# VHH binders against Pleckstrin homology domain-containing family G member 5 (PLEKHG5): the designs that were tried, part 1

All scores and structures are predictions.

Target 1, 101 residues: Pleckstrin homology domain-containing family G member 5 (PLEKHG5), of Homo sapiens (Human) (o94827r584to684)
Amino acid sequence: QLLLEGSLRMKEGKDSKMDVYCFLFTDLLLVTKAVKKAERTRVIRPPLLVDKIVCRELRDPGSFLLIYLNEFHSAVGAYTFQASGQALCRGWVDTIYNAQN
Below, numbering starts at 1 at the first letter of every chain, in headers, positions and changes, except where a header shows other numbers; Kabat numbers aren't used for antibody chains.
F, E and O stand for the ipSAE by ESMFold2-Fast, ESMFold2 and OpenDDE, each averaged over both directions (binder to target, target to binder). V2 = 0.75 x the mean of E and O + 0.25 x the DockQ between their complexes.
[cut] marks letters that were taken out.
Atom coordinates printed by the task and the answers are left out, and those that the model quotes come from them; centres of patches stay.

## First folded at step 13 (VHH; from A54 with F99H R101D S104L L105W E106S)

Design A59
Fold by OpenDDE, look of step 13:
Structure A59 (fold): chain B 101 residues (1-101), chain A 121 residues (1-121)
Amino acid sequence: as target 1 above (101 residues)
Amino acid sequence: EVQLVESGGGVVQPGGSLRLSCAASGFTFSDYWMSWVRQAPGKGPEWVSMISGSGDDTIYADSVKGRFTISRDNSKNTLYLQMNSLRPEDTALYYCAKHEDYPLWSGTDYSSQGTLVTVSS
């Protein structure tokens, strides 16, 4: 079941910044990118299982951190996402959290 | 060359406390998120905690929330982990790690030796 979708700005590492479109389902999060020529979206990251996500709002308004853990609870991915506003940011974090419970 | 040197490990009884340090060199320390990771005997690496470059944001694994505190002193290029209310299951080699792009630590060997924490009665 789709819980939430929308545009986010994704940052990974020091110099990476990318506009993405994310789909949050009950069991997984998809990170996609718009392909201009084909008016299509492409999945640009492996599906992130919701139960393996650690997510927290950051002090930077509208931003939240997402850490993805493997079967050993090792962090194998980390992303900073920025929403267009604080309310939307909180919505993402809360929805992820609720989906985990 | 990036260098990370952990210290502060030791033997402590359950309920005890330890403070780990990680001395960093070879990069602009304050520009990077830093993490603590631990590896218990016979288990894979487990992420423990992460802190932003400025130190303004911290995040913890559920297993250590409320007990561990991550901090940093950028003037000293040092990362810290204050561990309180230690449990036997906290026994592990503890490593510090610099944040990287995705995938972060998948298939990556730690270059540092880590510091051993043993919690035993």
Scores: ipSAE 0.758, ipTM 0.885, lowest interface PAE 0.6, mean pLDDT 91
Fold by ESMFold2, fold request of step 18:
Structure A59 (fold): chain B 101 residues (1-101), chain A 121 residues (1-121)
Amino acid sequence: as target 1 above (101 residues)
Amino acid sequence: EVQLVESGGGVVQPGGSLRLSCAASGFTFSDYWMSWVRQAPGKGPEWVSMISGSGDDTIYADSVKGRFTISRDNSKNTLYLQMNSLRPEDTALYYCAKHEDYPLWSGTDYSSQGTLVTVSS
């Protein structure tokens, strides 16, 4: 049920991005950070239901936006992610799109 | 105090155009992503479009892509929605909303007033 995993940078505030490790499952996206000296990560944000995500590549190289919607289609969260390159970024966007369809 | 005031709504025939404005005050406008949200009579709110603080990145709901254009003028603290090729199903009360960056997870602020767009069939 795991479709994609990898390191990304997530925007924490203005001009500051934090390093995260994300797991994309068929139905959920988890945002985690590494736990020191362990082979596990800690979920640091509420799980994002894949069917509530609107995702799109951004003009900045290797960046994509996730808009998280509630049951009324209102945006209740917006997340900017930076991948290590444009190809990896496209891979995330395409994999999320495919999981939704 | 954060305030968002919408204007520019009205009655228009199908195929017509309108430009909505959202005047913002009480926060540093250019720091925030902004959205347009609409609520059709008898329905729940629907997200329409979103724009980055700089204005360089935009995204649209599929139902409006190619017809609506979101923009902003940070020197005037104003958000815009150019609505072209209007259809009766675009009839709704339109709101603007301010977004916070994560980790302020719960952070959309909606205007309570909105501006009414009526597209007569």
Scores: ipSAE 0.012, ipTM 0.367, lowest interface PAE 7.9, mean pLDDT 78
Fold by ESMFold2, fold request of step 18:
Structure A59 (fold): chain B 101 residues (1-101), chain A 121 residues (1-121)
Amino acid sequence: as target 1 above (101 residues)
Amino acid sequence: EVQLVESGGGVVQPGGSLRLSCAASGFTFSDYWMSWVRQAPGKGPEWVSMISGSGDDTIYADSVKGRFTISRDNSKNTLYLQMNSLRPEDTALYYCAKHEDYPLWSGTDYSSQGTLVTVSS
């Protein structure tokens, strides 16, 4: 079941950002990127299982951090996202939290 | 060449405290998120904590929240981990790591021996 979708900006190293389109389902989060001249999108990261996500709002307005853990509580990925505003950012963080509980 | 050198490990009793340091060189330290990762004997690596380049944002694994404090001194290119209320389960080799948006905790991002923390009665 699709819970939330929308555009985010994903930080890729220092001073580097990429536009992504994310789909949050009840059990997973997909990070995709638009394909030029097509009305389709490509998954650019492995699907992230919702129950293995640690998600936190950041002090920067509109930003949140997502840490992805494996079965041994080891981080195997980290993603910084920026939404277009603080309310949308809180919406993402809250929806992920609700999907976990 | 990126270089991270951990220090400050040792043997301590349960309930004790220890402060780890990570000296960084080969990159602009203040531009990057930094993290502490630990690996217990026979286990895979476990993320412990992360701090933003400015030091304004800190994030902790649930297992250490309230007991550990990550900090940095950008004028000394040094990352710290203050560990309080230590438990035997905290026994591990501790590494610091430089953060990228993706991938995280890569062998290409750091290479070090780490610093051993042993918590034993």
Scores: ipSAE 0.012, ipTM 0.372, lowest interface PAE 8.2, mean pLDDT 79
Fold by OpenDDE, fold request of step 18:
Structure A59 (fold): chain B 101 residues (1-101), chain A 121 residues (1-121)
Amino acid sequence: as target 1 above (101 residues)
Amino acid sequence: EVQLVESGGGVVQPGGSLRLSCAASGFTFSDYWMSWVRQAPGKGPEWVSMISGSGDDTIYADSVKGRFTISRDNSKNTLYLQMNSLRPEDTALYYCAKHEDYPLWSGTDYSSQGTLVTVSS
């Protein structure tokens, strides 16, 4: 079931910045991007299983950190996502948390 | 060249405390998120905690929440891990890692020696 969708700005490290459109389902998060030249939308990351995600709101308003863990609880991905506002950011984090419980 | 040197490990009894340090060089320390990871005997690497460049944001694995505290002193290029209420399952070789160094987190290309923490009665 689809729980939440919307535009976010994704960062992977200091110099990475990308506009993405995310779909949060009960069991997974999809990160997608519009490819204007090809007039198509594609998934740009493997599906992130909700039970493997650790999230936290950041002090920077509207932003949250997402860490993705493997079967050994090793971090295999780390992202910061920025929403258009703090309320939306809180909505993403809360929805992920609720889906984990 | 990026260098990370861990220290502060040792043998402690359950319920004891240790403080680990990681001395960083070869890059602008304050520009990077840093993590602690650990590897227990016979197990894969486990992520423990992460801290932002400024130190304003921290995050922890569920297994260490409420017991461990990550911090940093950017004036000294040093990362810290305060470990309280230690348990036998915390026994591991502890490494610090710079953000984006995911291969190091997977245990494939460690560039540091780590520091050994042994919790036993």
Scores: ipSAE 0.816, ipTM 0.905, lowest interface PAE 0.6, mean pLDDT 92
Fold by OpenDDE, fold request of step 18:
Structure A59 (fold): chain B 101 residues (1-101), chain A 121 residues (1-121)
Amino acid sequence: as target 1 above (101 residues)
Amino acid sequence: EVQLVESGGGVVQPGGSLRLSCAASGFTFSDYWMSWVRQAPGKGPEWVSMISGSGDDTIYADSVKGRFTISRDNSKNTLYLQMNSLRPEDTALYYCAKHEDYPLWSGTDYSSQGTLVTVSS
């Protein structure tokens, strides 16, 4: 079931910045990118299983941290996502948290 | 060349405390998120905690929440991990790592030696 979708700015490091469109389902998060030529979206990261995500709102308003853990609880991915506002940011974090419980 | 040198490990009893340090060089320390990870014998690496470049944001694995505190002194290019209420299951080699090094954690050996923490009665 689709829980939430929307545009986010994704950062994987200090110098990385990418506009993405994310789909949050009950069991996974998809990170996609718009393909202008085909008016389609493509998945640009492997699906992130919701139960392996650790999220936290950041002091920077509108931003949250997402850490993806493997079966050993090793962080295999770490992303900062920025929403257009604090309310939306909180919505993402809360929805992910609720989906985990 | 990027260098990370961990220290502060030792043997402690359950309930004890220990403070780890990670000396960083070869890059602009304050520009990078930093993490502590640990690897117990026979187990895969486990993420422990992460801190933002400024130190304003911190996050912890559930297994260490309320017991461990990550911090940094950017003027000294040093990352810290204060470990309280230690448990036997905290026994591991502890490593520090840059944020961008995460893809390397899934199957590669750390270039640093790590620092050994042993919690035993």
Scores: ipSAE 0.827, ipTM 0.910, lowest interface PAE 0.5, mean pLDDT 92
Fold by ESMFold2, fold request of step 18:
Structure A59 (fold): chain B 101 residues (1-101), chain A 121 residues (1-121)
Amino acid sequence: as target 1 above (101 residues)
Amino acid sequence: EVQLVESGGGVVQPGGSLRLSCAASGFTFSDYWMSWVRQAPGKGPEWVSMISGSGDDTIYADSVKGRFTISRDNSKNTLYLQMNSLRPEDTALYYCAKHEDYPLWSGTDYSSQGTLVTVSS
């Protein structure tokens, strides 16, 4: 079931950000590329299983960190995202937490 | 060549403290997120903590939250882990890891033997 969707900026490199559109389902988080003139979004990162995510708000306003663990609890990915405001950022973090519980 | 050299491990009693260090070379230290990872005897590697290049953002595994503190000194190219209130379950080989900027799906650099922490009475 779809729990939340929306535009985010995903951090790539030191100060570069990429516009993405994310879909959070009860069991998956998908990161897709924001639409241009096309009618379809593109999944640009492997699907993230919700039960393998560690998620925390960052000090930078409106930003959160998402660490992805494998089945052995080893960290195999880290993603930083920025929402357009702190309320939206908290909404993403809380919704992910609730999906895990 | 990236080099990471851990030190500060040892034998302590439960409730004790240790501070681990990781000396880094071969890359611009302040540009990268760094982490501590541990491997207990007979188990797979477990992520412990992670810190941003600036040191402003830290995150911890639930099992160590409130007891361990990750920090860095970018002027000395050194990563630290302050471990307090140690428990026997913290017994492990601890090593530091340099993370490439996104994506981190592969290529985590583990380049050293680590430092052994033993918590026993």
Scores: ipSAE 0.025, ipTM 0.447, lowest interface PAE 6.7, mean pLDDT 80

## First folded at step 17 (VHH; from A62 with L100M S105V)

Design A67
Fold by OpenDDE, fold request of step 18:
Structure A67 (fold): chain B 101 residues (1-101), chain A 120 residues (1-120)
Amino acid sequence: as target 1 above (101 residues)
Amino acid sequence: EVQLVESGGGVVQPGGSLRLSCAASGFTFSDYWMSWVRQAPGKGPEWVSMISGSGDDTIYADSVKGRFTISRDNSKNTLYLQMNSLRPEDTALYYCAKDMRYPEVTWDYSSQGTLVTVSS
């Protein structure tokens, strides 16, 4: 089931920043991006299983950190996502947390 | 060349404390998020904790929440891990790392790490 969807700004490291559209389902998070040439959206990351996500709100308002763990609890991905506002950011984090429980 | 040198490991009894350090060089330290990773015998690497470049944001694995504290001194290019209430399952080689890339994270094991042994 789809729990939440919306636009976010994704950062990987210091110099990587891109606008993405994310879909949060009960079991996975999809990160997609608009492709202008085809007027389509494409998945730009493998599906992130919800039970392997660690996330928290950051001090930067509207932003949250997402760490993706493998079966050994090794971090294989780290992202910062920025929502349009703090309320929406909280919504993403809370929804992910609730889906894990 | 990026260099990371861990220190501070040792043998402690359960319930004891240790403070690890990581001396960084070869890059602008404050520009990078830093992590601690550990590897127990016979197991894969486990992420322990992460801290933002400024030090304002920290995050921990569930296994160490409430017991470990990550910090940094950017003026000294040094990362720290304060470990309290240590348990036998915390026994591992501990490494510091600056690079986390999706979908693959390659840990630089050129560093020897620092060994933490928790035993009665």
Scores: ipSAE 0.827, ipTM 0.908, lowest interface PAE 0.5, mean pLDDT 92
Fold by ESMFold2, fold request of step 18:
Structure A67 (fold): chain B 101 residues (1-101), chain A 120 residues (1-120)
Amino acid sequence: as target 1 above (101 residues)
Amino acid sequence: EVQLVESGGGVVQPGGSLRLSCAASGFTFSDYWMSWVRQAPGKGPEWVSMISGSGDDTIYADSVKGRFTISRDNSKNTLYLQMNSLRPEDTALYYCAKDMRYPEVTWDYSSQGTLVTVSS
């Protein structure tokens, strides 16, 4: 089920990076955002199916790229994520890869 | 007003090689990820490969991994795709794209693409 969770910074297109909290399950990745005063999270993007993700660690420390593909292998989304450090970033990239294989 | 001009396509036998080029202008080339996308007759666009602005990070579709190599020369504002071990399934119109975000079936009308035909 749940393989990994944690805080990341996410950038989509030209938008500024935003703080998100992600849940990686066996089959999907949820991107959520903390809701002030409630200490709860809200899903802010449609669930990303794990088998449609292409993921790669970037040279910038603690950063990885996530390309979301449709069933025709066309990119329909591109996201950069930043974790708190290289070890956590590697953990996200490896866990996503392992969930796909 | 971004301008992208592809070249290097042609007709080649299976197992052959081609090298595609994409000349870019109208933006700071080195700041952006660049992509190669292809569209085969009767099919929607398919991404092929992507490369970071510095050229140090590269990503490939599984169908081309190990056969194609993306590269760039930021001093010449030029993107490249070295295509080896070509197969008939690689026959398509190839075009380059700025950034990674594009609509599912979008065509870049500032770009005509370069046709690659792999046939005996």
Scores: ipSAE 0.006, ipTM 0.298, lowest interface PAE 10.7, mean pLDDT 79
Fold by ESMFold2, fold request of step 18:
Parts: sequence; C-alpha cells; structure tokens
Structure A67 (fold): chain B 101 residues (1-101), chain A 120 residues (1-120)
Amino acid sequence: as target 1 above (101 residues)
Amino acid sequence: EVQLVESGGGVVQPGGSLRLSCAASGFTFSDYWMSWVRQAPGKGPEWVSMISGSGDDTIYADSVKGRFTISRDNSKNTLYLQMNSLRPEDTALYYCAKDMRYPEVTWDYSSQGTLVTVSS
C-alpha cells in the first residue's frame, strides 16, 4: 500500500544532488527517476526495505538523512534527501517512522 | 594518510559505563560526518551512531538510543562515544569511520578498533 509519493533531491556521497521521485509503500521505499519522453519512472536504486531504514531530519532546512542497513546492521547506503520545504520534509520523516512502528 | 585510532575500551560489568575516543588525523576533521560501528564476536558489523561535522546533528541505532551519546571536539580532532547502562549484548569491537564508507573489518584485535567486554 502506497503511503506517500513525491519529488525530492537526493545526494549520495560526493555526487551532486539529483532530482528523484520517491514512492513510499508500507514495506519499501522506491527511488526513481523520470524516463524522458514518457509518463513512467525508472527505479534507480534497489528497493529499500522500510524495516532497514534509519531516518532523521537534519539541521539544513527541508533535509533528512536516510541510512540503509543490511541484515547485519551495517550501513550499506547513506542518502541525503531535500524536500521543497520543512513541512514536506517532516511529512516524509513522520510517514517513514509510522510505517516502521 | 587518513588515520583513526580508537581507545577507551575494556572490561566492565553490566550497568557500567565507558567512554570511547577516536583520534583522527590526515584530513580536515570538522568537514566530515563521523560514525561509530561495532562488531560482536561471530556477527557482522553493526552501525551504532553518527554525528555531523559541526556536531549539531546526531543519530543513533535503536539498540543504543538513550544509553549512548556521540560527541566530537573539533579543536582536538577527536570523536567520542559515551556508553552508559552497558549490557552484555554491547560486547563488541568498536571502531570509528570517516564518512559513511564502511571499510572491510574482521574480528581481529591486531588492527583497528577498541574492544568492549560487558560481563558479569
């Protein structure tokens, strides 16, 4: 079941921020990017299981950090996301938290 | 050359406290997020906590939240982990990491890390 979707800017490592479109379902988060000349999106990262996400709002306005853990609780990914404003950012963080309960 | 040297580990009884230190050199310490990671005997590495370059943003694994406090002193290029209310399951080799890059680590006391043993 889809809980939240929307545009974000994503940064991983030293890469420049990139525009992505994310879908948050009850059990996973998909990070996608628009395919030119089409009304479809391409998944650009392996599906992120909600139970393996550590998510926290950052000091930078509208930003949150997402750390992805493996079965051994090791960090295998770290992503900074930026929403268009603080309210949307808080919405993403809260919705992820609620999905994890 | 980037160097990270952990210290402060030891043997402590359940409910006890320890403070770990990580001395950093070879890079501009204040520019980078820093993490604590631990590896228990026979298990894979587990992320524990991280802190922003300024020290203003911190985040913790649920298993340590409320018991552990990460901090840094950028004037001394040192990262800290205050560990309170220690439990036997906290027994592990603890090491610090620059950025979120996770180097290959084995349970081997001859290289990096500081060993924390919590036993009765």
Scores: ipSAE 0.006, ipTM 0.320, lowest interface PAE 10.3, mean pLDDT 79
Fold by ESMFold2, fold request of step 18:
Structure A67 (fold): chain B 101 residues (1-101), chain A 120 residues (1-120)
Amino acid sequence: as target 1 above (101 residues)
Amino acid sequence: EVQLVESGGGVVQPGGSLRLSCAASGFTFSDYWMSWVRQAPGKGPEWVSMISGSGDDTIYADSVKGRFTISRDNSKNTLYLQMNSLRPEDTALYYCAKDMRYPEVTWDYSSQGTLVTVSS
């Protein structure tokens, strides 16, 4: 079941922020990017299992941190996401939390 | 039926430059992110760089940032890697790949590669 979708800006490490479109399902988060010429969307990261996500709203308005854990609960990915506003950011964080419970 | 053919490798001295090419066929090239990956003797694969289908977005591993430039020419179905300021640790077999996945890096499509040797 699709729970939430929308445009976000994603930052990984020291790289500049990248425009992405995310789909949150009950069990998976997909990170996609539009292919400009083809009018298509491509999944650009392996599907992130919702049960392996740690998500935290950041002090910077409209931003949240997503940490991805492996089977041993060690962090193997860290992503900063920027939503278009603080309310939408809280919506992402809350929806992820609710999907885990 | 996906085919990727690398070329442009060779032996160069430290500080030298090489330009790698990857000719692609069997798929709609402009639809896909493309990657360069390298494998040094006795090591596992190391992701080097990635470029979006349009060529507008590029991402580099920290080890090559500022020295390597990925590019593509979608009219020629060709991916490039310009390698400058080469170091001995850049010695490896270089491949191009269609897509790259996290976690558990698994190469979806790859080729025979092109060997780059940096030594004096």
Scores: ipSAE 0.000, ipTM 0.110, lowest interface PAE 15.1, mean pLDDT 77
Fold by OpenDDE, look of step 17:
Structure A67 (fold): chain B 101 residues (1-101), chain A 120 residues (1-120)
Amino acid sequence: as target 1 above (101 residues)
Amino acid sequence: EVQLVESGGGVVQPGGSLRLSCAASGFTFSDYWMSWVRQAPGKGPEWVSMISGSGDDTIYADSVKGRFTISRDNSKNTLYLQMNSLRPEDTALYYCAKDMRYPEVTWDYSSQGTLVTVSS
């Protein structure tokens, strides 16, 4: 079941961000990017299982940190996402949290 | 050369407290997110906590939330982990880790670690 979707900026490096479009389902988060030639979206990251995500809002307004864990609970991914506003950011974090419970 | 040296480990009883330190050198400490990772006997490494370069943002594994506090002193190039309400399952070698890549996480961390043993 799709719980939430929308545009986010995903941090790729210290000073760079990528525009992405994310789909949050009950069990997984998909990170996609628009492909200009095909007018399609492409999945640019492996699906992130919701139960393996740890996330929280950051002090930077509209941003949240997402850590992805493997089966040993080792961090194998760390992403900073920025929404267009604090309310939307909170919505993403809350929805992820709710999906985990 | 990146160097991370952990200290502060020891033996404590359940419910006890311990404070770990990590001395960092060989890089601009404040520019990097830092993490604590632990490895229990016979288990894979488990991420424990992470802190931003400025120290303004912290995040914790569910297993340690409310009990552990990560902090840093950038003037001393030191990372800390305050561990309260310790449990037997917290027994592990604890490592300080520096992120090598972002957002894909790879870590530089000490080969030694500091041993924390929680037992009655």
Scores: ipSAE 0.834, ipTM 0.909, lowest interface PAE 0.5, mean pLDDT 92
Fold by OpenDDE, fold request of step 18:
Structure A67 (fold): chain B 101 residues (1-101), chain A 120 residues (1-120)
Amino acid sequence: as target 1 above (101 residues)
Amino acid sequence: EVQLVESGGGVVQPGGSLRLSCAASGFTFSDYWMSWVRQAPGKGPEWVSMISGSGDDTIYADSVKGRFTISRDNSKNTLYLQMNSLRPEDTALYYCAKDMRYPEVTWDYSSQGTLVTVSS
């Protein structure tokens, strides 16, 4: 079931910045990118299982941190996502938390 | 060259406390998020905690929430991990790390880590 979708700005480290479109389902998060000159979207990261996500809002308004863990609880991905506003950001974080419980 | 040197490990009893340090060099320390990870014998590496460059944001694994505190002093290029209420399951080699990026999480495997042993 699709829970939430929308545009986010994704950052993977200091120098990485990318506009993405994310789909949050009950069991996974998809990170996609719009295909240039097409109305299609492409998955640019493997699906992130919701139960392997640790996230929290950041002090920077509209941004949240997402850490992805493997089966050993090792961090295999760390992302900062920025939404267009604080309310949307909180919506993403809350929806992820709710999906985990 | 990036250098990360952990210290502060030791042997403590359950319920005890320990403070780890990580001395960083070879990069602009304050520009990077930093993490603590640990590896227990016979287990894979486990992420413990992460802190933003400024130190304003912190996040913890569920297993250490409420017991561990990550902090940093950018003027000293040093990362810290205050560990309270230690448990036997906290026994591990502890490492500090930067540049966790998908799909690669790069660890400074040249680091020896610092050993924390919690036993009665």
Scores: ipSAE 0.829, ipTM 0.910, lowest interface PAE 0.5, mean pLDDT 92

